# VH-VL binders against Inositol oxygenase (Miox), part 13

Target 1, 258 residues: Inositol oxygenase (Miox), of Mus musculus (Mouse) (q9qxn5)
Amino acid sequence: FRNYTSGPLLDRVFTTYKLMHTHQTVDFVSRKRIQYGSFSYKKMTIMEAVGMLDDLVDESDPDVDFPNSFHAFQTAEGIRKAHPDKDWFHLVGLLHDLGKIMALWGEPQWAVVGDTFPVGCRPQASVVFCDSTFQDNPDLQDPRYSTELGMYQPHCGLENVLMSWGHDEYLYQMMKFNKFSLPSEAFYMIRFHSFYPWHTGGDYRQLCSQQDLDMLPWVQEFNKFDLYTKCPDLPDVESLRPYYQGLIDKYCPGTLSW

## First folded at step 4 (VH-VL)

Design x19 (framework fv_rocatinlimab)
Fold by ESMFold2-Fast, scan of step 4:
Structure x19 (fold): chain C 258 residues (1-258), chain A 123 residues (1-123), chain B 107 residues (1-107)
Amino acid sequence: as target 1 above (258 residues)
Amino acid sequence: QITLKESGPTLVKPKQTLTLTCTFSGFSLSTSGVGVGWIRQPPGKALEWLALIYWDDDKLYSPSLKSRLTITKDTSKNQVVLTMTNMDPVDTATYYCAHRDYGDYPGWYFDLWGQGTLVTVSS
Amino acid sequence: EIVLTQSPGTLSLSPGERATLSCRASQSVDSSYLAWYQQKPGQAPRLLIYGASSRATGIPDRFSGSGSGTDFTLTISRLEPEDFAVYYCQQYGSSLTFGGGTKVEIK
């Protein structure tokens, strides 16, 4: 679990989560799916999108101190070292935060960054700041959305759950729209890598199907690299470009719709 | 009982701006989760979504038409207004406004529709 | 955008027969966010099904929806005279798009 207990960074992180937990409703998420679903904001390559990450600051991350694109390469290289035979998994490391570019199109930070959670049901205990950030969320005044299952059936599967809107869900939808030729494990990891209350906190098991249980180890494996490779050592990005361009050409080539 | 009714000009000249009003009853567009959308249908063709507006004044537009469309609401009058600039003969269609309330199931499907108003674009 | 292709374009049947209408998506529709509408000449569309399989209020049980992913079906188990109309599918899982329609006409 991340430590948010003191200092100026705590105030920034708390404010982002207070806004997120106030405004992420069933309505809001449904609107964002409609707004972005045609992928008409920009035409660009993966490497162009990676470059755009450096124009962003992640207000939900207490440890940000180097360019976002470098974190993408660090994550990818960590996976490459541990799983040299799974080149698609190396690429997932590079791609995982590209959805954050929504912030450059006017999206507020609380709708782009941070830990995700299911809307439409009562937040569970491992959701960050759970006890102090949901008081103004109108869905929690609604009996349809304020119980443990809320609007969901037991074991309905995470694919049938409305997750709070952010870079996870946006990037997942973008990859599907552009026909990325990655395995199902890659799409699953991208979609749920910020769902820390589930894969790290052990909550929301009542919403999970057998597919979710089967995929959990993959999300946890990815999470190790997202957390453990967050160090101040900067990768030699220019020396890595040819390798990752080869993977991009293999799995998600050319100019894509964002 | 929810009702919606479209009103506006039935004939528009090319290059003009179209203004359509949806007047409704039986619900409030200040109620959380409620929204109103505009959909059009050219004669003999399929339905095409144009725009929607929410209780909190949030607005979404069809990406292909976004530069031409403006949707506004007046909750005190129970009205939603759509404006579409630079009209062309290809924009000839029946224009519908329709109600959406998430109720027990999220998503943008339209449970109740106005009767529609035919707008012809010609010289 | 997800493109919805409906088939057949026209379905000619007699009252009492079963009608099966197809709606195919160009890519998977998340959470089965698919609706079906009925439209009669000169009238506004009428909601029949939402969430791929949930029947809207007041819709007779002879109407049923099924499917997931890219393949969806509307079934009318026994056609009544009032069921001869045009039917449209609509997805709302990623933006908002409608199919081209299927006309169910008297044989």
Scores: ipSAE 0.354, ipTM 0.751, lowest interface PAE 4.6, mean pLDDT 89

Design x2 (framework fv_rocatinlimab)
Fold by ESMFold2-Fast, scan of step 4:
Structure x2 (fold): chain C 258 residues (1-258), chain A 123 residues (1-123), chain B 107 residues (1-107)
Amino acid sequence: as target 1 above (258 residues)
Amino acid sequence: QITLKESGPTLVKPKQTLTLTCTFSGFSLSTSGVGVGWIRQPPGKALEWLAVIYWDDDKLYSPSLKSRLTITKDTSKNQVVLTMTNMDPVDTATYYCAHRDYGDYFGWYFDLWGQGTLVTVSS
Amino acid sequence: EIVLTQSPGTLSLSPGERATLSCRASQSVDSSYLAWYQQKPGQAPRLLIYGASSRATGIPDRFSGSGSGTDFTLTISRLEPEDFAVYYCQQYGSSLTFGGGTKVEIK
């Protein structure tokens, strides 16, 4: 239920989704997996990447008054308060949007930010601006990709679904490549946190396996803390750095390949 | 019937620029989903991907060689051109161009290959 | 970058025998993104299998592919004289990477 029909940046948000829904095809996503899959763009630490988030503007977000790095700490602190015994989950909050740094490397916003959706099948009703943004997508004229299941088998599992390219899938692949020592729930939440048509809209159940049904409560729990406007207080980032550096040292230390 | 054929110099001196042309028939590089790639193979060594170009003029390059490679197409002539700068004896290889199409599957593999052209880099 | 390790480097067998060729990835590869090629001396590679298990057009049913995660296998159920060649695996889920090859030679 994300409302984009009123807000100071509505035209920008709509334009981003129109471009996304026009250009995100099976072919486009496959190309991006190849382009980024060597993780050769930069060598840097997690905290350096968090700092780079402040140089980004998220064109899919109608309210960008808060610094992006502050949102990362804000999300992490919300999780820490609710789940004090799950320190890996605190770190997921800090990490979740780091894939957005692709925008600093020349990637267009519509291939970095915003709600994700499965490519290779007909978009379902809860996809943002669904009724007005897919007309020029060539996959919807292809009989392989224009039906409810498209190229997929019933209940194939989201792990076997090709999602639109963005910060979710990029960061998931980056974490796998660098061998982060986080539990499987952390990787899953990172991969699908922007899949709002599924975890919030209730769509795409025909693609889901039992694993996806089991993992849905984790993604929904994370989403409670990822809502940017739900926490108006700016965190004291400098006082929090030692705690989160400790978690980084535990789960994803040192200089990483991005 | 799809065919591809590589052409270009067979001998290149160190530090020179290599230009190879792939001429094809039986498909159009204006067809959605179609791409042409370049792959090389040094004598007795494994295959190595270099670059790919798609119907919409999008381009992907091997990360380790990206600074040396340029791929272009001329859709009206059914040609794809690969340029590689600063040639070195280690770049001696058979260079192939190959066809990619989704057909009835979304995979990224090369279903049809040219015969290859051997390029020797020597002084 | 995903490294593909093929084993054995050389497989010596007689016609009529079963050949099993291994391709191991340095990290997990979705089975949808793995292909196998056959190459004879002086010739271009020939696509055999894509998506780990789908046979390309014109490929005899004695060729089959299987596997998931990091371990993939190409099987030739009964070697014919024309099957003695070098075989390469390729992943296309994260960049494009080829294995080092397995040479199937006559014993």
Scores: ipSAE 0.030, ipTM 0.607, lowest interface PAE 6.4, mean pLDDT 88

Design x20 (framework fv_rocatinlimab)
Fold by ESMFold2-Fast, scan of step 4:
Structure x20 (fold): chain C 258 residues (1-258), chain A 122 residues (1-122), chain B 107 residues (1-107)
Amino acid sequence: as target 1 above (258 residues)
Amino acid sequence: QITLKESGPTLVKPKQTLTLTCTFSGFSLSTSGVGVGWIRQPPGKALEWLALIYWDDDKYYSPSLKSRLTITKDTSKNQVVLTMTNMDPVDTATYYCAHRDYGDYGWYFDLWGQGTLVTVSS
Amino acid sequence: EIVLTQSPGTLSLSPGERATLSCRASQSVDSSYLAWYQQKPGQAPRLLIYGASSRATGIPDRFSGSGSGTDFTLTISRLEPEDFAVYYCQQYGSSLTFGGGTKVEIK
């Protein structure tokens, strides 16, 4: 549950979530999955995509502004220090926000950044700005989508849930399409790292399966580094490139389809 | 088959606002993956992309012209409207609307309207 | 922004000859995001090639595209009278930009 209380960024952040919560419907998310599902927007390497992050301003983020690529390296280095034996996890830190490049292809910020939530069912209390941002969402006027379970069966598993469209789901699908050789924990963390209403807020338990209970500690561990490595000290990106290029070559080499 | 036709004024005075309408048939702007773009061509010059709107109301604009352009759609009427403010003689061009299909194709323009010449002069 | 430079500006050939048209990008363009159009006087452009090498529906097999990185080529293997026109390349990787055009004219 994030509370954005004051400052010049509040209006920007609130506007992004108001637009997100108004327009993210079952239909919208289904269409975006079709639109992006052929991965025909661009062919490029991971390092080229990391470089593109610097052309983006995340309108949902009230935190200190530094180049987005530097946050990617900071997150990766934090994980590397805590988990030196898990090199695939270091790479997850570098990759986690690459789906945000959709904003450079004309996607509005509310369809790219910010906290995610399940569409097709009633939003739960820990969804950011929940009390004031869903009034104009047409799915909430649809009996199919306005109940606690909505379109879902109890304990169906998050893998069977239609999440709001953003960088999490896009990057997850991109990684699957390009056959990244990462463990299942990596795919899961990427897919659900922005699902704060669940992993931090404790909501949506009615949709969770045993797999989700087993994976929750991994998502929570990743979340420590995504939030707590945002600091004013800039990483020496050029000195880090050979190490991360080695991981890229191991897990997701060459030119990829985005 | 798919057809598109541009309509609007053929003569505009400097500093006025231009409004062009693209009326189409043979496809719907409610269909996933479909979009309509506007491209112009000054006499004897190259093609220049202006704006693009997709089925889900996503809008894109040429960076150099963004402050002057507004693109909207009326899916029920099969129309896309382009508005361009502060017209100048250098904006004299043939204006085209064109169909874009995301499917297997990406976002290039597979079918074009005939174009409408807009002359900007006092 | 990616700038596309087409050369030559004018290509004068006779029917039956091979035409080779160049499009050079100011930075690398993945071949999946390059298209070619044909435009005859007084007419709208016609899509010929997309994805650098895929022919659009209804386009004769004498038209072919090739290239990668910064250098792309449109080839017309045997010019027919109806092929004398202006040709434009377009990239659509992250924005939409067109080249300046190459006029293929009868000698």
Scores: ipSAE 0.000, ipTM 0.406, lowest interface PAE 14.6, mean pLDDT 86

Design x22 (framework fv_rocatinlimab)
Fold by ESMFold2-Fast, scan of step 4:
Structure x22 (fold): chain C 258 residues (1-258), chain A 122 residues (1-122), chain B 107 residues (1-107)
Amino acid sequence: as target 1 above (258 residues)
Amino acid sequence: QITLKESGPTLVKPKQTLTLTCTFSGFSLSTSGVGVGWIRQPPGKALEWLAVIYWDDDKLYSPSLKSRLTITKDTSKNQVVLTMTNMDPVDTATYYCAHRDYDYEGWYFDLWGQGTLVTVSS
Amino acid sequence: EIVLTQSPGTLSLSPGERATLSCRASQSVDSSYLAWYQQKPGQAPRLLIYGASSRATGIPDRFSGSGSGTDFTLTISRLEPEDFAVYYCQQYGSSLTFGGGTKVEIK
């Protein structure tokens, strides 16, 4: 549902999704979960990771012209204004895109950024460029993975679904590994914030459990800040740093394993 | 009927770059789940994994050797090439390439080449 | 990275005896990622077991694998002369690692 206009930017975004939809298979996602599951790439603090976001360009985003760290602070500040008494939710805004640092470790962009979708079953209509990007994905020629449910049981729950590999799933696993002391809603929002075909498109309801129905309003609430806080009014990051360092110290302190 | 064969120099001088080619038949490196790995074994020592390349061009390298290793494939020629820079006498080993596959029960290297002994000496 | 420790280093047995080989991981390994290989002198390794307990095609039923978590076992129920070889366990995780090997030799 994003408005992609014609031109060089559309070509870049389309190419990223064509590569993503060609190569994200059950096998690929399973391999990536193992590759990153030991969290041995780097030892660093949250603020160091936020700084690293500025070293990459998100090739799936057609409308971001400013540093990625600024988007993280803008998202956090938007949540802070709307939910001043939920400090853990402010921190979710700062954290949500930190998984994108995988691109700095050699992961191709199509395995890091962009909208996610379930692997192991037939893609549904609201998946970005669905009509023209899945033709070369070998899972769609496999009878196990080419039906509406594919490898899944009806209403199995999104926690039991293999999502395409990207910053959502990586960061979720990283937060679990490092024992972040955030509520379950925070982990859920991080894990599924890029699952636009579900929370915005209304697809994949056949895979959802009662937990997913209960959590949907939280993901939708987060999503409005992620989509609608990309404005040219830049945050004063240095003035905000002490506040967010306080939240980091409370919920995910010190040097973490990435 | 799957076969793999390693080829390359048998003698390499210290500080030189080693290039090994794995030529295979009986499978395609375009088939989902298929990969080709490189494993070495110094004389009298254990097996050591070096790198693997998958059908989708995804690549994994031994963390301790990553800066020295490059793995590439040419699907049309049924070849996988491993390049290792800055060779040292401790890199003397038999180098194997192996076919990677999987099923619902696990991942494995089911078929191996005969190996090629590479000696690093002046 | 996960370290695999095989024991014993050498197992001296006679044909017809049962061989039990251990492979211990420094941290938990999903059984789907554990395999066993046989290597005879001057030959490439041969896959025996994958997924901790699944016998590879063409492997005799005297070979069996078991275990989960950090402790895995390869069992050869009645040694044949052809079975005297070095055996390696391997895990297929974020890094691929092999154990140090167990040599099964004739007494």
Scores: ipSAE 0.183, ipTM 0.656, lowest interface PAE 3.7, mean pLDDT 89

Design x23 (framework fv_rocatinlimab)
Fold by ESMFold2-Fast, scan of step 4:
Parts: sequence; C-alpha cells; structure tokens
Structure x23 (fold): chain C 258 residues (1-258), chain A 124 residues (1-124), chain B 107 residues (1-107)
Amino acid sequence: as target 1 above (258 residues)
Amino acid sequence: QITLKESGPTLVKPKQTLTLTCTFSGFSLSTSGVGVGWIRQPPGKALEWLALIYWDDDKLYSPSLKSRLTITKDTSKNQVVLTMTNMDPVDTATYYCAHRDYGDYLEGWYFDLWGQGTLVTVSS
Amino acid sequence: EIVLTQSPGTLSLSPGERATLSCRASQSVDSSYLAWYQQKPGQAPRLLIYGASSRATGIPDRFSGSGSGTDFTLTISRLEPEDFAVYYCQQYGSSLTFGGGTKVEIK
C-alpha cells in the first residue's frame, strides 16, 4: 500500500481530458458558440473579472494550487520585463485566462480548461492522452470527421478551424464582441495559446496557412511566459493595479459584456 | 417526409403559464445532430427565437427570455414541450416549432422544416 | 446582440423584374452563418438560403444569396407570381437573431 499523494492529482487531470475528448464534438462546439455568442452572462470590468478567477481552480493543471489572478499578474510582469516596449503584450498576459470564468456559470471543467485541439478531424499524436481518451467520441465514428483532414481543406488556416470549446475561443470571441483595440497578434495568441499539439507538439501542419506560420513564433513567445512564470513568490498585486488599469483604459475600457 | 405540428391553448390570461406541444414525425430526436426549436412571431412583426432542445437533451434559450422558458422532450412520443411563465399581452404571437439537423460540414442553426404555427392570444 | 437591419421595408415590383434585398448586420457575421427565409401570408417560413449563398433543397435557381462581413444580399433574378412574400434574414454566428423583414409586393 503506497502513499498516492500525487497519483490522485494526476487521475484528476486524466479524467478531465477523458471527459473533454469524449464530449467535444463538432456539434458541441457549435452549441457553445450559440450559447455564449450574445455575451449576456454578466456586465463587468476587466479587473472585476480578474478578481473572479480566484474563485476557480483549474482541474487540468497538475501543479500545486495557486491563485489564478496571481498567475495572471505574474505572466503579465514576465512579459513586461522581456518586452517593455510592447505594452499591449503586457495586457495579453493579464487577460489570457479570463475565459475560465465560464466555470463559475456552470460550465464543466472539460469545456473550460486544458489543451485545445481541432474538432471535425482525427486527433493527432501529440494531443494529450491521445491514445487512451478518444474511444467514445462519436465524431470518430462519423466518416466526415474521422480522417486526417476531416471536414477541412489542406492549408485552410487555423482561423477556419473549429477548435474544441474552452477559455481560448470564448475569450477571443468576447474580445472581438467588445471591440478591444489590441493588435491582431494579441487576438491570435489568446485564441491559440492552449493549442499545445500545434505550437509545442508540431502537429496539424496540414491545416496551417502562411498566416499561421508567421504567427507561430508569437504564440511560442507567449507560451514561454505562461508556462515558466509560475513562481512561488507572490506578486504585489496592489502595487501593480495602477499600471494595468492604465493598459485596460487604453485597450478595453469600462464595463464589458461577458 | 418530416412533419411538425404545434398544439396548445389559443387564449391565455395575463400572468398564466403557457404550455405548447410540438408533435413530429419522419425523424427521431434521438438521432445525433437533430434538434427542435421554438420560434414566435407577433402579428405583423419579426421572427424571434425562443428555445432549442437537442437529441442528447441539451437545451438552449433566448437570453432575454431564459428565466421564463422551459423546454423538454419525450423522444418515445415524438414530442417537444415549451413552457412559458407569466404571460403578458405582448406575448401574443404565432408560435412555431421547427426542425434542425446537420448540414454540409458546417454546423447550421437554421431551420429547414417548420410546423404550421399556432396563434396564442393573451388577453383578459 | 447582433441586430440585422433589412432594407427596403417594402419593395414594389412587377412579375419578371429583378428583386434585390439587403440585410445589414450591426457587427461582422461570418458568411457561413447567414440564412434567408420566405414567408407567405398565413404560412410558416420556408428556408431559402443558408451559409449566405447555399440554396436549400428544392429552391429554384432564380434565388441567390451573396455577401460577407456586415452586408448580405438576397437576389431573385426574375420574380414569379409565387415570389411575392415577406423575406427574413437570420444570423447564427452569435446566438440567433432575425431581421425585420422585407415585403416584396406586386406593383
């Protein structure tokens, strides 16, 4: 009989991906697009949304629990240090996980957190737990969705790919709806930052356009800060508020529709 | 041959609850991708989507009306039921149920086949 | 919520003429997520076009759809007597909303 302190946490992560890979279908993603597309769940500022992140635990993360708002500020500060001249990029660090607030509105964790993948085609090898989590997905029994290209044309571009539903796609759509004045690189990084099978695993190249090849270094640069700025030293969030409020006022001011 | 038919009261008093039934044939609401929606149209006005239920019992509601609406299905009877609480004269409309299925590769939220509609008048 | 504005409100034409109906969205709609319906008095709507340009089964080729972004058009190349009806656009890219309708009436 062993002490399985780390085994139950890993089992939680696996269970989340098994549920995700079973239930994320073309049909499911289409429903979520309709459900959230009016952005009528709440009206609030960015800083209010950042505060709501602390009421949420990311069950796809095997690391020790850490306040989500603090991770947002740490990611933003890491980018600020590396790219002091790109203030819009600092703000991307603060914003990137705000879509996770869907979990507070009753959305299951497997439809909010974790690595994303294209629905509507056969999953590729670098998708997390790929060999053991897709067996019950009904799209894999559908000849329209069970081939390498599935419903897609070669090199169609990731902008034309239907990604599994989660905080990436939700936040991207929310930012577009509220007319954030960020550059195209910011929207792209937010939309695809959890697409680890592509930007880290090197898969899905057959779906990529020239735009995706050009944007890959930006997503990889962002990912460096998302993964490697998880530090046990807590940021002084209160001292950082005036700086980030200034960026919010510049790029996405006031009360927003979520 | 797909058919849908709405049934329910033609007159409802203010503050009452409306219950409408859609009875259909020619398809199963257990078939993957199939859904049934409710749409209404006040006299002389535009169409307004109310609710939709899917084959797997997932439910979507118009955000502005969500607190007043309940949609349920009985797959064995080929029926979908819409309930709307606290009726008001402004809710006077023809109520339609309509069929939704997967189209070509792109998920569609358009309605390809409609019932004849049932006029519901809300008055004292 | 995306608001769809249809113009003109009423289009008065004779059989044989070309009808051009406009649907303008308050914000960009992917062309994949726009449909058109025809409704005759006392009848349910009938699907004509989906995905901005794809004709539904059984719809005559005189009906065609086009457009992208915020501007969408339904064209009837040569009006037949049975085409005098109200036409509605619908978007399904962000929730589901319908336009106010365009009535095509005989001159």
Scores: ipSAE 0.305, ipTM 0.708, lowest interface PAE 4.2, mean pLDDT 88

Design x24 (framework fv_rocatinlimab)
Fold by ESMFold2-Fast, scan of step 4:
Structure x24 (fold): chain C 258 residues (1-258), chain A 124 residues (1-124), chain B 107 residues (1-107)
Amino acid sequence: as target 1 above (258 residues)
Amino acid sequence: QITLKESGPTLVKPKQTLTLTCTFSGFSLSTSGVGVGWIRQPPGKALEWLALIYWDDDKYYSPSLKSRLTITKDTSKNQVVLTMTNMDPVDTATYYCAHRDYYGDYEGWYFDLWGQGTLVTVSS
Amino acid sequence: EIVLTQSPGTLSLSPGERATLSCRASQSVDSSYLAWYQQKPGQAPRLLIYGASSRATGIPDRFSGSGSGTDFTLTISRLEPEDFAVYYCQQYGSSLTFGGGTKVEIK
């Protein structure tokens, strides 16, 4: 649960989460997986997708003035400095928010951006605005979905949990469909990087398997670069393009299906 | 609601070391993106940034004062501590601790919520 | 180090008037890296604007920020009695520095 003060930007952020927490149900997420699962919206390269990030506004983010493509390069460069030997991890930084392009195809912001949470069970306390945003969610009136475990078995593993639909799950499925040649840690970090109630809030431990415990340090390491680079200097994007094009060519080359 | 409060000595002799503690509530320094900074203001003068510590223990210091400053945190106690060596009368100022959070803020180092400040006088 | 020069040092106005405060940087600052604060006597600073033009949560619409490059402006469209205070600009594009402040006082 976050501490927010009232204001015009907070009203937008709150409205996004209220819509998200009202409408993200088991049925909704299942339909979105079908809608996007054919990856037929566009054919484009990774660098073309990075360029498209600058055309969108993230309404879950109260600070919308910084170019999103610069954030992608800043995140990637932060990881590169900390982990120079893990070039696949540098690429994860560049890729992590590319799923947000769904907003440019008419998807509402509450189904694209923001913190994710498991559908099909009772939301836990660290879910943002938890106390005031779930009251109208129809799944919480359903005995199958309104308990701590809901539809899940204890320690079933996050890979078996139905997460709210957003850029995390979309990009993970897109990377799998296009057969990215990245290690399992990369796919995992992309899939769960917005699951703040778990990796930062410490909630949902009852759904976690041993794999999730083993992967938690990777998600936490990635997350320290995700929100910002600690240095405010702007990246020289054009000087970085050859390096990241080399990584793209190695792990996810050519024209991809989105 | 987020609150921060500075504590420490109000009087320091020249050449001594100043230690100030920021105690806060309403947020955790284990939360990704969160940081706490220290800013001072000499009487009748402008604000001057001193140091910043992030949730993952990354530390930043004013270049002109870096050799004199140490910032640490105790996440379990909700405290951030600033130490400043070799105090001089020109260091007389109100010292503030202040909060920053991610907010999706890629642009960085501004502070949304501040403590009330504590006046530190360095006697001659 | 980027030096921020605020002008005027003191601005004397009546309630209901428009206040225009200037902040000039010694070298170019990307607009994404400029903030404004309000400080009343005996109180801590309050964040008003970040990213040159984005209002912080809880800040009334009468406050607006603008500018790019080396010249930035804070505008208060219609001064209320509670707006008489000292205002500071801050850049965070190259390290972190504050301006010298502008005092807005009752005429």
Scores: ipSAE 0.000, ipTM 0.418, lowest interface PAE 18.9, mean pLDDT 86

Design x26 (framework fv_rocatinlimab)
Fold by ESMFold2-Fast, scan of step 4:
Structure x26 (fold): chain C 258 residues (1-258), chain A 123 residues (1-123), chain B 107 residues (1-107)
Amino acid sequence: as target 1 above (258 residues)
Amino acid sequence: QITLKESGPTLVKPKQTLTLTCTFSGFSLSTSGVGVGWIRQPPGKALEWLAVIYWDDDKLYSPSLKSRLTITKDTSKNQVVLTMTNMDPVDTATYYCAHRDYGDYSYWYFDLWGQGTLVTVSS
Amino acid sequence: EIVLTQSPGTLSLSPGERATLSCRASQSVDSSYLAWYQQKPGQAPRLLIYGASSRATGIPDRFSGSGSGTDFTLTISRLEPEDFAVYYCQQYGSSLTFGGGTKVEIK
């Protein structure tokens, strides 16, 4: 898991996770699914949403050094070079962080950004700041939610797990609502790309079904391109727009409900 | 023992504002996870969710009716108030308030309902 | 919004018979977010089932729920006279919507 013990953004990152781990409960996540589930906040195209990313600062990211839209194109281009035959996967790279626009609608950062985790059961060791951030979460005082399985059955499948609310789950639901013409692997990668305690930390295996074991390599492959550091090589976004507009027109055209 | 009871006018003229009060007992809206919702049912038709308010004063509204609805609470009086503007004859319905509790019921269903109050909108 | 379609609209049966009520969602609903209510004439709805299959407190074991994905079922194994009522399904996985209802009436 990522090192947050040094760096100029430590206090901000820690505060975001402390708030997240205090307030992300079964009840909170259920409320957010209802709040956003009608997708009535805005009508706009994918490229308009990509443009809105530049108005955001990700308070959970210790390596902020350039506009968020550039990260989207950089991730997409990395996938394109590695997987030139899978144009839908190129588009996943462009789309993956679009759920972060919730922050522009008044959603607090701890409910938008950062690593996700299952609510409704005891947090496992690889969850960011696990040893110091869950003290005030009321679910951990509830016998239904404070055991290893909590509210879940063994091997129930991640599709049946209530994940902490953030850009992953929001964007997944938005894509389903708008009938995106992407393969199931695309929806899955979007939904779980921030679930670092599972795909990187190796935790939560007791909640996984065979589908999750089969999909894990796809999430891990995507993660190779999602991670970035302070890099000098920035994409020429203007030159890339026609290519990605073509993919948008193919898989998720026109004005969408957000 | 949890109870809820709706009160308000039984007759409303078109274009007027409807104000309904839910008075409850057996629980507190200061308790984490507790919420009170409003649901209506036109005569002979299906149930329609309108709004909900939670212990932390978070409020959710039906998207199609959001511009017309306001939900508030007075924890000291054990009351939740729903206000609906610009009433029309199609808004004639039985209006229910209902309880939900994260502590007892962690999901988005309503476990206990008031008796309902019929509101008729006519000129 | 997810639309819930209940079928049949009316089910005419005699006491002692088995009732099977269907609720179909326009898109997949996690079974954890499906509930069933019973409503008798002139009365408020009563919660029967939550999480597709869990009986609410005080609900007799003749009521059972099942299903996943887009297809959910409420079963009453042996109808009692007091079971003749309208039944509504509700989802709460994406916004909050109710089905159109199924009326179970005496044949």
Scores: ipSAE 0.055, ipTM 0.637, lowest interface PAE 6.2, mean pLDDT 88

